# Designs tried in a protein design chat: VH-VL binders against q80uz0r647to840. Part 17

Target 1, 194 residues: q80uz0r647to840
Amino acid sequence: RALVIAQELLSSEKAYVQMLQHLSLDFHGAVLRALENVEQEGREPLAQEELRQGLRELPAICDLHQGILESLEQRLGDCGEGQPQVADIFLAREQEFEHHAAHILQFDRYLGLLAESCLLSPRLATTVREFEQSSQGGGQSMKHRMLRVVQRLFQYQVLLTDYLNNLCPDSAEYDNTQSALTLISKVTDRANES
Short names: E, the ipSAE of ESMFold2; O, the ipSAE of OpenDDE; V2, 0.75 times the mean of E and O plus 0.25 times the DockQ between their complexes.

## First folded at step 4 (VH-VL)

Design w4 (framework fv_rovalpituzumab)
Fold by ESMFold2-Fast, scan of step 4:
Structure w4 (fold): chain C 194 residues (1-194), chain A 124 residues (1-124), chain B 107 residues (1-107)
Amino acid sequence: as target 1 above (194 residues)
Amino acid sequence: QVQLVQSGAEVKKPGASVKVSCKASGYTFTSYAMNWVRQAPGQGLEWMGWINTNTGNPTYADDFKGRVTMTTDTSTSTAYMELRSLRSDDTAVYYCARETYYYGSGIYFYFDYWGQGTLVTVSS
Amino acid sequence: EIVMTQSPATLSVSPGERATLSCKASQSVSSNVVWYQQKPGQAPRLLIYGASTRATGIPARFSGSGSGTEFTLTISSLQSEDFAVYYCQQYNNWPLTFGQGTKLEIK
């Protein structure tokens, strides 16, 4: 049942994009500006430049996933109960995955850098707390939301593997799905090596 | 309705400082960041930095760190850019530009309104 | 920093023709590209943001396309007022960077 798996990919992408948009909207804007304030006060660790650059990637990462979501909605809407064609959505975005995967996979590291920065700036710590307690944050910790950014690439591997296993091996979609999995695995493995 | 009105042209000698103002009207000043961009005669656009109008915190492009200071006066809705140790190659039109965003596929930041520009001429 | 490269430096076309302007980023900027128009003695004017979204009041003859590293601004049926310098800018990564500009002139 390849269609059911493709529908799960779509529904999980919708939830992920919504979380990512709220993270980018409230967290990126407020946290980056608070980090700029710490820099101006001369108390910034060297690691904060890396954190600032990583967080600056959030809008672009959001755009990548919004594009994937829109493409999934179109493809699955067009096929109805027929055979899905979703693998090329990932292949068309190879350059974006190559670029953004490095930043996405470092979000676990960015959590540590952000925690360190909060120790130096009560203002930043307050901003993070306010975001966590907002309705958009859903009462969930900053750690949980930021880790979802890293986990999404691994979820793609799981979902695309399940999808592949339910496709006819002679189909073009089977070949394209293998290529998409190779892409996602390559970018994930490369970043883990660093 | 949104307007950014800059101070008039300045002529300065090498080594002097210049302070350009940008008075905003038609919107809530502290809700939008202000950017500064310059353009030397016959050249392209060069981003200098931005200032958070709510907190007053500036961020400068690497080429201008140490020579530029950006400030705001919230009571008059005015942003300022001061450039020190002027050289002849600082001769340019200096623009203030309002940074905006929209919530669509993500957060997009771009310049929607620009001041009319302030010509700063550095000559001996 | 991301380098934005525009081509050609100068494009000579006649009124009523179609103009195609290119902008290339040194690394992926997703769709986070803006196009500005600048006429002599004037401040830049916002034309297109998000690579393809026309700003309010911008005529339909202006269209943008592209994602990743390659972007295009197309002006169909050129009008006399369209002859200007066009700049692309990325807002994907700090610091913000502009292309060097493409001058559109009458052939």
Scores: ipSAE 0.000, ipTM 0.421, lowest interface PAE 16.1, mean pLDDT 80

Design w40 (framework fv_rovalpituzumab)
Fold by ESMFold2-Fast, scan of step 4:
Structure w40 (fold): chain C 194 residues (1-194), chain A 124 residues (1-124), chain B 107 residues (1-107)
Amino acid sequence: as target 1 above (194 residues)
Amino acid sequence: QVQLVQSGAEVKKPGASVKVSCKASGYTFTSYAMNWVRQAPGQGLEWMGWINTNTGNPTYADDFKGRVTMTTDTSTSTAYMELRSLRSDDTAVYYCARETYYLGSGFYFAFDIWGQGTLVTVSS
Amino acid sequence: EIVMTQSPATLSVSPGERATLSCKASQSVSSNVVWYQQKPGQAPRLLIYGASTRATGIPARFSGSGSGTEFTLTISSLQSEDFAVYYCQQYNNWPLTFGQGTKLEIK
């Protein structure tokens, strides 16, 4: 049922936010400090500035998903065993998705820039390796964890499509879910084209 | 076959400069960092610095700052190390070495491919 | 800078025996230690990285262990081609530093 799918959206969002918080609060700060030390020890690659810019987007992306998580918790708590209403959570955040989608979809590219920065700093490489071995945030590799940032947008499309297929076609939630899917698809396609 | 081939032995007088070349083949030159390591006769290994082959940006060990310059020519897949103001204690075999890393299970660094070495003798 | 200290300076063993080589870091280097083998007149050869991962093509008789400040390279059932100088290296901190080497010689 729709409620079961909405609960899956909530539980997966909770796991995702936990991973983003680890990246934003623990890893991001350590990486930025390591990059500053590298700059003090010699000439820095041009790629480091782009990587720094990308990593500085993590707190804002984390805030976006934290807000989605809190709204999902409230909506599903309030509906009990009734019909869930979750589509407008995404619609209310249209501007935020538009502003952050480009950076979200570039995390695969940022992985490559991180690898280049690690060539400059064995200390940074150690930080990455130690983070990979932590119990937080899904897969064991940094590649997998950073790709999860990109993959979350595609997971929204899958989950919202399944949700839509379990809704009454004459309901307001059906129409709102179609609009939410259009939004997520639009921002994903736009970023991929650019 | 992955190879690093270095230029031949050099004999220099104190105060001169030497430029050692390291030609890479069998892999994408710009995908791996290049390190320089020297070894005085009967002594251990001493790291001199590295160069990012994609950007051309070098980083030098403190003991060599001001006397060493590392460069690359991507059109010929060749790295260069020039050491100036040579002293008798600069007599050593100079190696170039490729730095390997992996993204799948972590970032691991090691010098997996080494040049054959270039003996530089500084004598009066 | 981190100082890497190897012991013993020279180890005399017979073919077929086990050799154990030690490497100590002056401060923690996590597991970011590499082992190289060097034969006379040759460049060093990568054996082990990440303290315990054998490089491609390295025989199973070579194994590495350790973390933090204490590291060990073990060669089981020594072959004649294994008599060489062995170096440990840390890549945790800048500058990169090597141990002074352990010479493995035939008894």
Scores: ipSAE 0.008, ipTM 0.464, lowest interface PAE 9.3, mean pLDDT 81

Design w41 (framework fv_rovalpituzumab)
Fold by ESMFold2-Fast, scan of step 4:
Structure w41 (fold): chain C 194 residues (1-194), chain A 123 residues (1-123), chain B 107 residues (1-107)
Amino acid sequence: as target 1 above (194 residues)
Amino acid sequence: QVQLVQSGAEVKKPGASVKVSCKASGYTFTSYAMNWVRQAPGQGLEWMGWINTNTGNPTYADDFKGRVTMTTDTSTSTAYMELRSLRSDDTAVYYCARETYYYSGFYFYFDYWGQGTLVTVSS
Amino acid sequence: EIVMTQSPATLSVSPGERATLSCKASQSVSSNVVWYQQKPGQAPRLLIYGASTRATGIPARFSGSGSGTEFTLTISSLQSEDFAVYYCQQYNNWPLTFGQGTKLEIK
């Protein structure tokens, strides 16, 4: 049973990484190219470096989850019908998860800067609009995309709780899963602040 | 194995248009952007633009805006580059090149290139 | 746009010798520099990305170094197959820009 839940964690991580890759492809590629064009047109100076810093964090989030996905694929492929060992995958990335939560809190500022930049550049506004309309089923704003990141952390809580409930309480994996769940709960609570 | 296979060489007269194709295989076409780069005889590499293979949205270099159109056909995993109002100085080898997005970074490098399509423009 | 300047334009060396190729950026590009190899009649081939990381299948004799504005490609013991044109490219800013190339030729 625990193995089935671990396999569900893997399959849902794969779908989530695909969504993050689309965000990185569309948002950082297209929007950064549009920002460069605005600068080249000799417009009023924007807070470009702060906005670029925020955009740089999106690929970092993608890298975090790409690493989790690769570790899950290897770990579950190697264990066969044995007891899965997946909790330490999350614990090994504690610093990245903490950074992730801190970054999400800054997204409102970065999105505000992006919105202000769109008022100054019809080209940038069109690029952002096209991104929001075309990616992953259309019409979703950047704020809705960020909500999916928060929802993934909540999904981790649900999946890790189910996983924990199907482990032997005397096992090392049980203890590690409790620690991972505590980490994810802390990150989720911080990221979900208003 | 990843392969980008381009259409064959073309000879055109000034004022004509040329459309070069680039058929991708060995990977998920919509997961990687496609770039177009040209090289005049004995010269260096010149970037022309890119296309988002997932959305079909192109972005063109300033020197080519108004003369170039980039498109994709996802059903055949093929990218196209059409250059209009050809002049003699458009004589070049035209390459498609895949831009990697596997790991983080703001802008990416070209990990696979097509074999090139020689376009000769002569009167 | 960022200008990439390669030097020398042509480097004449003998097989077995070490070759050092330079690439300078007009402003900082961090470590976001790529090196490509191109032989006559062939498409460019990826050698190094991230200034110092060898691409899959690239021999250990190729190494890259540098950060900021100054970058170097080194070939530690030249083989006959290494005589080609080498291009650097920055991928830190749009538009993507290439150097003019360094031709490595046999003495």
Scores: ipSAE 0.000, ipTM 0.432, lowest interface PAE 16.6, mean pLDDT 80

Design w42 (framework fv_rovalpituzumab; at its last look DockQ between E and O 0.56; V2 from the best seeds 0.00; counts 0 for: pae E 6.9 > 2)
Fold by OpenDDE, look of step 5:
Structure w42 (fold): chain C 194 residues (1-194), chain A 126 residues (1-126), chain B 107 residues (1-107)
Amino acid sequence: as target 1 above (194 residues)
Amino acid sequence: QVQLVQSGAEVKKPGASVKVSCKASGYTFTSYAMNWVRQAPGQGLEWMGWINTNTGNPTYADDFKGRVTMTTDTSTSTAYMELRSLRSDDTAVYYCARETYYYRGSGDFYFYFDYWGQGTLVTVSS
Amino acid sequence: EIVMTQSPATLSVSPGERATLSCKASQSVSSNVVWYQQKPGQAPRLLIYGASTRATGIPARFSGSGSGTEFTLTISSLQSEDFAVYYCQQYNNWPLTFGQGTKLEIK
């Protein structure tokens, strides 16, 4: 059933957003604070600035998915036993997915920058360590959590494909879902190119 | 030269509290986290917790939660560990240990205790 | 928590001989293992970090190996000053945990 798949999409989005919020708010915030302290010490390596810029994508991505989650909740809450309409949730946010594209393309770079910055700043290293401690995740490193951001797009591909396969081919939702898949694929293809 | 100098031996009664100090020198105190490890007589090492010396945020091992407080004084580059509600099995040598890191590439680090205090014997006896 | 198990509890070896100390983790800790040496009345001393990297000032006769759940500290030729207790520690997961130690004594 398409509805069941949509519900899975919603439930998985909830879990993902929780993780993403921790990453975006706690990690990003902590790193920025640590970098600020480094700057106060008169050390402003270019790598740190670039890192700061690179990490700015996380809040944007978090906002994107928070919006998706809210929309999914609304749509599925109102759907009852009817046909769900979820594909347009993605289509309406096409521009916002550019942040995901940026994240994917710059993934290795900002990880490298983070490493370099940590090398130069034991404070930052400690911050990262502290974050990993607080993540309560099954031992997942910061890097792994960053990767989960990319992985979510692939999950969309899987879920939306299943969703598509359970829709009437002559329905508007079917066409929109195909479009949504195309959108997601364009973003994930960049991951493969990196 | 990096040095961690701890306060002297303590003798406490059950139910009392002890506060051990660890004065750091030879490096930027707020750049490295400080860990506390204890060792009962003839026993192994037990990690108690650590403190981010930059933020002052501590994290404690579950066994000590509620009884331990770790703090820092950045002006004196000193870390403190207070253990409350002491009991006989708290008799141990308590160590402060600086945590540092090794960059292994690709955003991965090794963390280890490179410098240790000389230890503080805390004896809990009635 | 991750349990680190060292073996043997006591290892008797003659000076000049090779000593092999084992440390096993209850689950994978990657290469996030540290070895410490402790002599009576002294604080632990860092020997190996990252499972296989010798700390500064540590003699070449000390070596570490292993990944995942199996780790080994090797002393190629024991010197008189090497008789001590050795601890492994994991820092892959919180809380940090130590092995129970291996006492290396003179045979």
Scores: ipSAE 0.448, ipTM 0.778, lowest interface PAE 1.2, mean pLDDT 91
Fold by ESMFold2-Fast, scan of step 4:
Structure w42 (fold): chain C 194 residues (1-194), chain A 126 residues (1-126), chain B 107 residues (1-107)
Amino acid sequence: as target 1 above (194 residues)
Amino acid sequence: QVQLVQSGAEVKKPGASVKVSCKASGYTFTSYAMNWVRQAPGQGLEWMGWINTNTGNPTYADDFKGRVTMTTDTSTSTAYMELRSLRSDDTAVYYCARETYYYRGSGDFYFYFDYWGQGTLVTVSS
Amino acid sequence: EIVMTQSPATLSVSPGERATLSCKASQSVSSNVVWYQQKPGQAPRLLIYGASTRATGIPARFSGSGSGTEFTLTISSLQSEDFAVYYCQQYNNWPLTFGQGTKLEIK
């Protein structure tokens, strides 16, 4: 059932957006505060500088997914037990995906930069520890959290493929879902080649 | 050279509050988190909570939420732990302990307590 | 919360013998286990972190092993100064939790 899969897409997007909000609002700010102490001491390792620059993209990525979440809530609320229509949510955000995908896939690299930065700053390591162990974190390592940013693009491919397989092949939604999968695949491929 | 020096022993009546101090020296105070651990006579170690010394943000164990407050004074490199509504079973030695870390590889760290204060005996009796 | 269970409660051994102390977690803690030694009237002393890494200044006769839920502290060729209480602690999840301790005493 397409509806059940669409509801899984919605519920997983809710969890993902909550994690992104924590990263964008709480973690990003805390990292900047920890790194400011190093700057005041006249020491700014390259890893910390590059990490700071990369984290500035988090609010825009969060906004993208917050928009997707809100659209999913509206569409699934409106359809009730009927046929869902969710593929155009992704198609409407083609330019945003193209703009941010390269940066989203850099989160594996940012994990490495975070680790290097922690080796140079006990304050940052403490901030990472606090973030991991917070109630919203559930004890998951920062590695798992940052990799979730990359994983979400691949999860879209899996969920949309399962969704497509449960749609009527002659429906408009089937065609739109194929287009959405093509978009996500193209964006993921281009970013991986960067 | 790293030292954590705690305040002296306290005797309190049930219902009172106690505030234990832990003065750090030999390192940058705000670079390492501080933990509080207690030990009742003849018993094991019990974790009470953790405080980020850079931000002042505390996290408490559930058994102590509502009656414990952890604070820091960066100007004196001192951490504080206040326990309210004392009961006889709060009689214990209270320790502060510095949390450090070691890079494990692959983005993961080992965390552990490398230095402990000498302990503060708090006796709660009528 | 993760419960840490140590066994035995008391271990009686002679100097020069090998002591093996066990620590079991109620759920997986990976390798995030720390061992402390405590002598009467003293604060705990760090021995091992990350299940198997000796802290600076800790004699080679102390070794740790294990991962997941089962952990062991081994003291080879016991010295007189090794008689103390030993605690394991998990660092995997908040709240941090300790085992109840194993008292190592002279036979």
Scores: ipSAE 0.519, ipTM 0.816, lowest interface PAE 1.8, mean pLDDT 86
Fold by ESMFold2, look of step 5:
Formats: sequence, C-alpha cells, structure tokens
Structure w42 (fold): chain C 194 residues (1-194), chain A 126 residues (1-126), chain B 107 residues (1-107)
Amino acid sequence: as target 1 above (194 residues)
Amino acid sequence: QVQLVQSGAEVKKPGASVKVSCKASGYTFTSYAMNWVRQAPGQGLEWMGWINTNTGNPTYADDFKGRVTMTTDTSTSTAYMELRSLRSDDTAVYYCARETYYYRGSGDFYFYFDYWGQGTLVTVSS
Amino acid sequence: EIVMTQSPATLSVSPGERATLSCKASQSVSSNVVWYQQKPGQAPRLLIYGASTRATGIPARFSGSGSGTEFTLTISSLQSEDFAVYYCQQYNNWPLTFGQGTKLEIK
C-alpha cells in the first residue's frame, strides 16, 4: 500500500533527475555561452542578466533532487519490509525548496526573457532548437520542459497525500508526512497567488 | 541584402560524389543555421539536414545518413553539402536555405526558411 | 516521422476566384506549419508561418488557418502570378517534412 506509493516516489524521482541533469548540465551551459556571444556582438545585454539569474536556479534544483533520489534509494533499497520512512527526506531539505519557489515565481518571466533573447540572437535560437531536437528522440518545447520542473511539486502533493492516507494516523511517519505536505504546499501556493 | 549563391550544375555517373557550395552574403553567416533541401524532377521537396554554422555541427535526415556530409567554411561564409555513392534517383535540384528560428516562450516559436539559394541541378546518369 | 498529406494534387481555378488548399498531418503538429509557394524555375518562397501569420510582403489575399492535424491555405482572389505549386511543411518534430505539393493551375 504505502510501500507501493513510496516506490512510485523513487521511480518517478529517477526519471525527474535524469531530465534535470540534461537540462542543467547541457542546456544551461550552452545558453550561457550563447549569451556571452551576443554581448560580444554589441547587442544591449541589460535584460539578459535576469535570464542568467534564472538559469542559475536550475543547477540548485538539480542538486536538491539528486539528494532526494539518493536518500530514497537508501531508504527503500535497504528497507525490504515493514512501513517505509521517507517523509523526513523532504523535511531535511526545507531551505533548498526555496530554489523551486524562485523558479515558480519567475517562470513566465524566464520564458519571456529566453524568447526575447532568441528574437535578438539567431545564434541563441539555434542553440535552443538543437537542444529541443536532441532530447528524448523528438522535440519538446522549452515551455513544456520548464513546466516539468515545477510540476514535480504538484506530483509530490498527490503522491504524499496518497501515502499519508495509507499510514497509521498515530505514527511518527504520519506526522512527518503531514509536515512535508505543508512544506511543499507553501511553495506551490506562492505559485498560485497573484 | 541577404543572398545565397550556389555552385553550378553538375553531371555525374552513378557511384560518384558531388559537393555543392552555398556562399552567403549580406548577414553574419555564423548566426543562422543552414538547411539543405532537394527536389527531384516533377516531385516535391525533401529535407536533407541542417548545420549549425557557428559550431559546424550537422544533423542529417535518416535517408541520407552515411552518404551526406555537411560542412562550412566560416572564413568565406560558405556552406557545403557533399553527397556520395550517387544513384540515378539522386537526380534533383539541391537548395540551401537559411533558417530563422525564434523561441517566443509559452510554447510558441517562429520557424521558416526566409532565404533560399537559386538551386543546383545534379544529374546522375550512366 | 510526421507525414504531411496535401489535397488536392491539382486544383484548377479561374483568376479572381477562391482557392482552398488542404494539408493534413499524421499526428498533431500544433500550429507549427509553414506554407511555401514555388513558381517554375524558382526556389520556394515563404508565404505563411505559424499556420496563420503572413510573411512580410505577402498580399492579404493569402490566409492560413488550422491547428493540430488539419490546415488550410486560402487565396481569396486569385491573380495570374498565383498559379504555382504550394507546399506545406511541419516544424514540430525532426525530421522536417513537406507535403507533396498542390499544383494550382488556370482553369
């Protein structure tokens, strides 16, 4: 019951980390190099500093989820029986979820800055196209890739709610899971406000 | 004024190779990707691949992988497409085309070939 | 790869009349469709991009519509210079693919 949901957390986290690594390691570096070329060509780069700031959030998000994945692997790989204990993995990383909050709040602005930069720099646009065409055997838009970055928190809400409903109400894991849901909901509620 | 000028017509025997050039002028060559498209007589358009003119990194359509090489010479603003192991059904007009690609955000982007070379007829006959 | 199917293969229309050309994708391409015009002995010429946006310098008689799998190019009042072959092209996914063309000829 609860173990099945915990295994879904693990397997979906593996897939999410692989996506983040491609986005953070390959795309982030290529875009930053292309932005430097635009500055050298004498284009006015003032708005592009905000794009650089937004791009710096991706490595931090990747590091957060790599840590979550490693902890989930340890907890579920070592625990072959009994009730799982995974909620504290999220609670231990409360500060690091602020990178998600920053990304969510700037999501539309980030996409707008990237689009504006692509209109001003055909070289940057070519970089984005190469990345979009190379991933997962077919193209997916940058909007859809960025949406997956933030959608993970909503997936956590669903999975942890199902997990909570299969725990003993007086257990420590029940209380920890409720606290983890509160943590994640605070981040996602900021995205839904204004 | 943007212009793409291709090399002249070629007549080849089966099994030979051909290298078509496309010289760009009126814009910064390394800022725009170059595509190659062919058209057999009386037939439609077939995309062959594209090259990132800044990095020299090509991408080929599956039907041409193993037989095609796309390169650039940035010092002369010239793109090249070489097709090897020619067959009679490779008889076609070969075009270079400059792409414009802009990511607008919100899942939208512009893409089109805004300038085309005049075409190079390659005839493969025994 | 995504197959683009144009119909009809040939469309015979009188000058001054309306022509409607269809293009169907084998799977959704959103609005990621381009229309080109090709006159005899010439390279293709850009008409419409993003399914519905006219390129600079293209007369208002040309219009495009559609999303998903079904697309149309409409020429509302044909001029003598409009008799040519028209191609649709998708850019949603690699490889880029073209329809086989619709020849617009004088009836």
Scores: ipSAE 0.045, ipTM 0.602, lowest interface PAE 6.9, mean pLDDT 82
ESMFold2 (binder alone), look of step 5: mean pLDDT 94; pTM 0.950

Design w43 (framework fv_rovalpituzumab)
Fold by ESMFold2-Fast, scan of step 4:
Structure w43 (fold): chain C 194 residues (1-194), chain A 124 residues (1-124), chain B 107 residues (1-107)
Amino acid sequence: as target 1 above (194 residues)
Amino acid sequence: QVQLVQSGAEVKKPGASVKVSCKASGYTFTSYAMNWVRQAPGQGLEWMGWINTYTGKPTYADDFKGRVTMTTDTSTSTAYMELRSLRSDDTAVYYCARETYYYGSGFYFYFDYWGQGTLVTVSS
Amino acid sequence: EIVMTQSPATLSVSPGERATLSCKASQSVSSYVVWYQQKPGQAPRLLIYGASTRATGIPARFSGSGSGTEFTLTISSLQSEDFAVYYCQQYDNWPYTFGQGTKLEIK
């Protein structure tokens, strides 16, 4: 039961990391070049700066989740059909979650800023369309991809809660999972106060 | 005023190549992608591909890969579509169409301006 | 590729009546559907994008609705100039695909 939920956590993390890698490697650079052209045309520089700062966080966010993915793969591979131990993977990354959570939770705002920037730069809009169509998105819109960045923390809460409910309350993993949930909830709650 | 003006009608023999032009005016050519769509007599519309006018990079529909080439000349604001190894069933009106977008609940892309069409007849 | 299927192939109606044209996608395209009108000898004309947003200059009698896999174009009070072929197109994924068209004829 718990193992099935842990396998779902792994599978969804793998898909998420692949999406983040494509955003970080291909899209980020193209967007930055398009925004440079907007500024050269005498557009509002301050409005574009916030979007640029947010997108520059993508490589570090990608690194965080790549680490989680690798740890999940190793941990679940090692346990076979035994009891999984995954909660400490999140606890070990408390500082990283706290650092990146504010940026992760701003991706819905960055989508709005991207849309506004596209009104000033049809080249940027062309870049958005090209990126949407040329990759593993399989028809996923840019809105869907960017909102996945925001939603991943909330998905952790759902998955870890389901996981917790299928663990023996007397186990160390139960206690660690409660601590992981507290971490993730604290991080998301602080961002929601902004 | 946005206008897309295409080259005139062509008559070709099977096995030949045809190159259709689409001259844009009234906007910044390199700011909008250009699409190519064809329509056989009495039939529906078929998408052939698109070109990023800023980078010059094309993307082709699978049915046309290997025998279509899309290019641009930014100095004249002109897009080109060359189709090789022509067959009788390539007889069609070929259109260029500008792609734009609207942001509502997402990025909604669509063709806002179309060229007048170029009739290409392939017959022996 | 996403297949777009329009029905009926031909719709015969009288001026002043309401026409309803259907377009179905083989898989969900969200609201990424565009409608075009084409008259003989002319290029297609943009009518509606984003499934329901009327393009600039398009009369209020034209309306679009739908999401997912089922879409409808409605013309509420047909004028003589509305008799044409109508195409739907999906913009969700490459290759872009069109329906086969619905021909609107005078009864």
Scores: ipSAE 0.173, ipTM 0.629, lowest interface PAE 4.7, mean pLDDT 85

Design w44 (framework fv_rovalpituzumab)
Fold by ESMFold2-Fast, scan of step 4:
Structure w44 (fold): chain C 194 residues (1-194), chain A 124 residues (1-124), chain B 107 residues (1-107)
Amino acid sequence: as target 1 above (194 residues)
Amino acid sequence: QVQLVQSGAEVKKPGASVKVSCKASGYTFTYYAMNWVRQAPGQGLEWMGWINTDTGRPTYADDFKGRVTMTTDTSTSTAYMELRSLRSDDTAVYYCARETYYYGSGFYFYFDYWGQGTLVTVSS
Amino acid sequence: EIVMTQSPATLSVSPGERATLSCKASQSVSSYVVWYQQKPGQAPRLLIYGASTRATGIPARFSGSGSGTEFTLTISSLQSEDFAVYYCQQYNNWPYTFGQGTKLEIK
């Protein structure tokens, strides 16, 4: 049933936003502080600057998904047992997805840059360990958390496809969901080419 | 070059407290976390906790929460572990161990250097 | 907490033989396993980290393998100095946990 799938989209978005907030608010700031001393010691700052630029995208990505979460909560709260209307939540955010998609898909590369930076800064490695172990989620590795950023776009494709398959083909929501899937696919493909 | 030197053996009565020190040399003290591990006579190794030497923030194993305190003195590059309300089953050799990092297919953390150990005997 | 179980508790072998030591985790620890050697009256000595990477200065006869929940330490040709207690440790989660140890003794 479509409603059940829409509720899964909401619950998974809530869990994702919680993880992303910890990454954006706690980890990002701690990494920036740890990198300050590496620069002052005369180490080459190029890899560190690229990592900083990537991590600076986290607050904006967090805002994007917080907005999606709030819209999903409102729409599914209002519909009761009726047919959900969620596809336009994604369509309204086309420009934001296009802007951030390249950075979202680079999080596996940012993980690599973080690892390289840790080789130059044991302080940064300590910060990574502390974040992994003190965060909610039973000690999820930094690799797991950063890869979730990449995986969320692909999860949208899976969930929206399942949702589409449970909608009446004659409905406006069916047409809007096809458009939303096209948007997410186009954004993902374009970002992969960047 | 890297060396961890611990304080000498202690004999304590039940109910007392003990404070073990671990003086680091040969590296920048605040760059690496310090761990504390104990070993009762004829038994295996037991992790007690971890301290961020840069921030001074400790994390303790649940079995030791409420009676252990880990601290550092950056000016002397020394880590401390204080254990309170001692019992006879706290008799053990207490080790400090430096945590380091390697990146390969993942983030690998491990203890590369250990102190020589401090025997704490709790009796009568 | 993750429980690390080593087997056998004691392994009796002759110099020149191969020794194989097992370490099992109660849940997956990926490759985040470290092996230490301890001789009487001494602190543990780092041997292997990341399940299979030898630490600096460790002889080539020591090798580690495994991932997930099953790990092995192998000593290909035992020397007299290798008779000691060996501990595995997981670094995947706090609290860090150790196996109970395997004592390698002369047959």
Scores: ipSAE 0.369, ipTM 0.706, lowest interface PAE 2.9, mean pLDDT 85

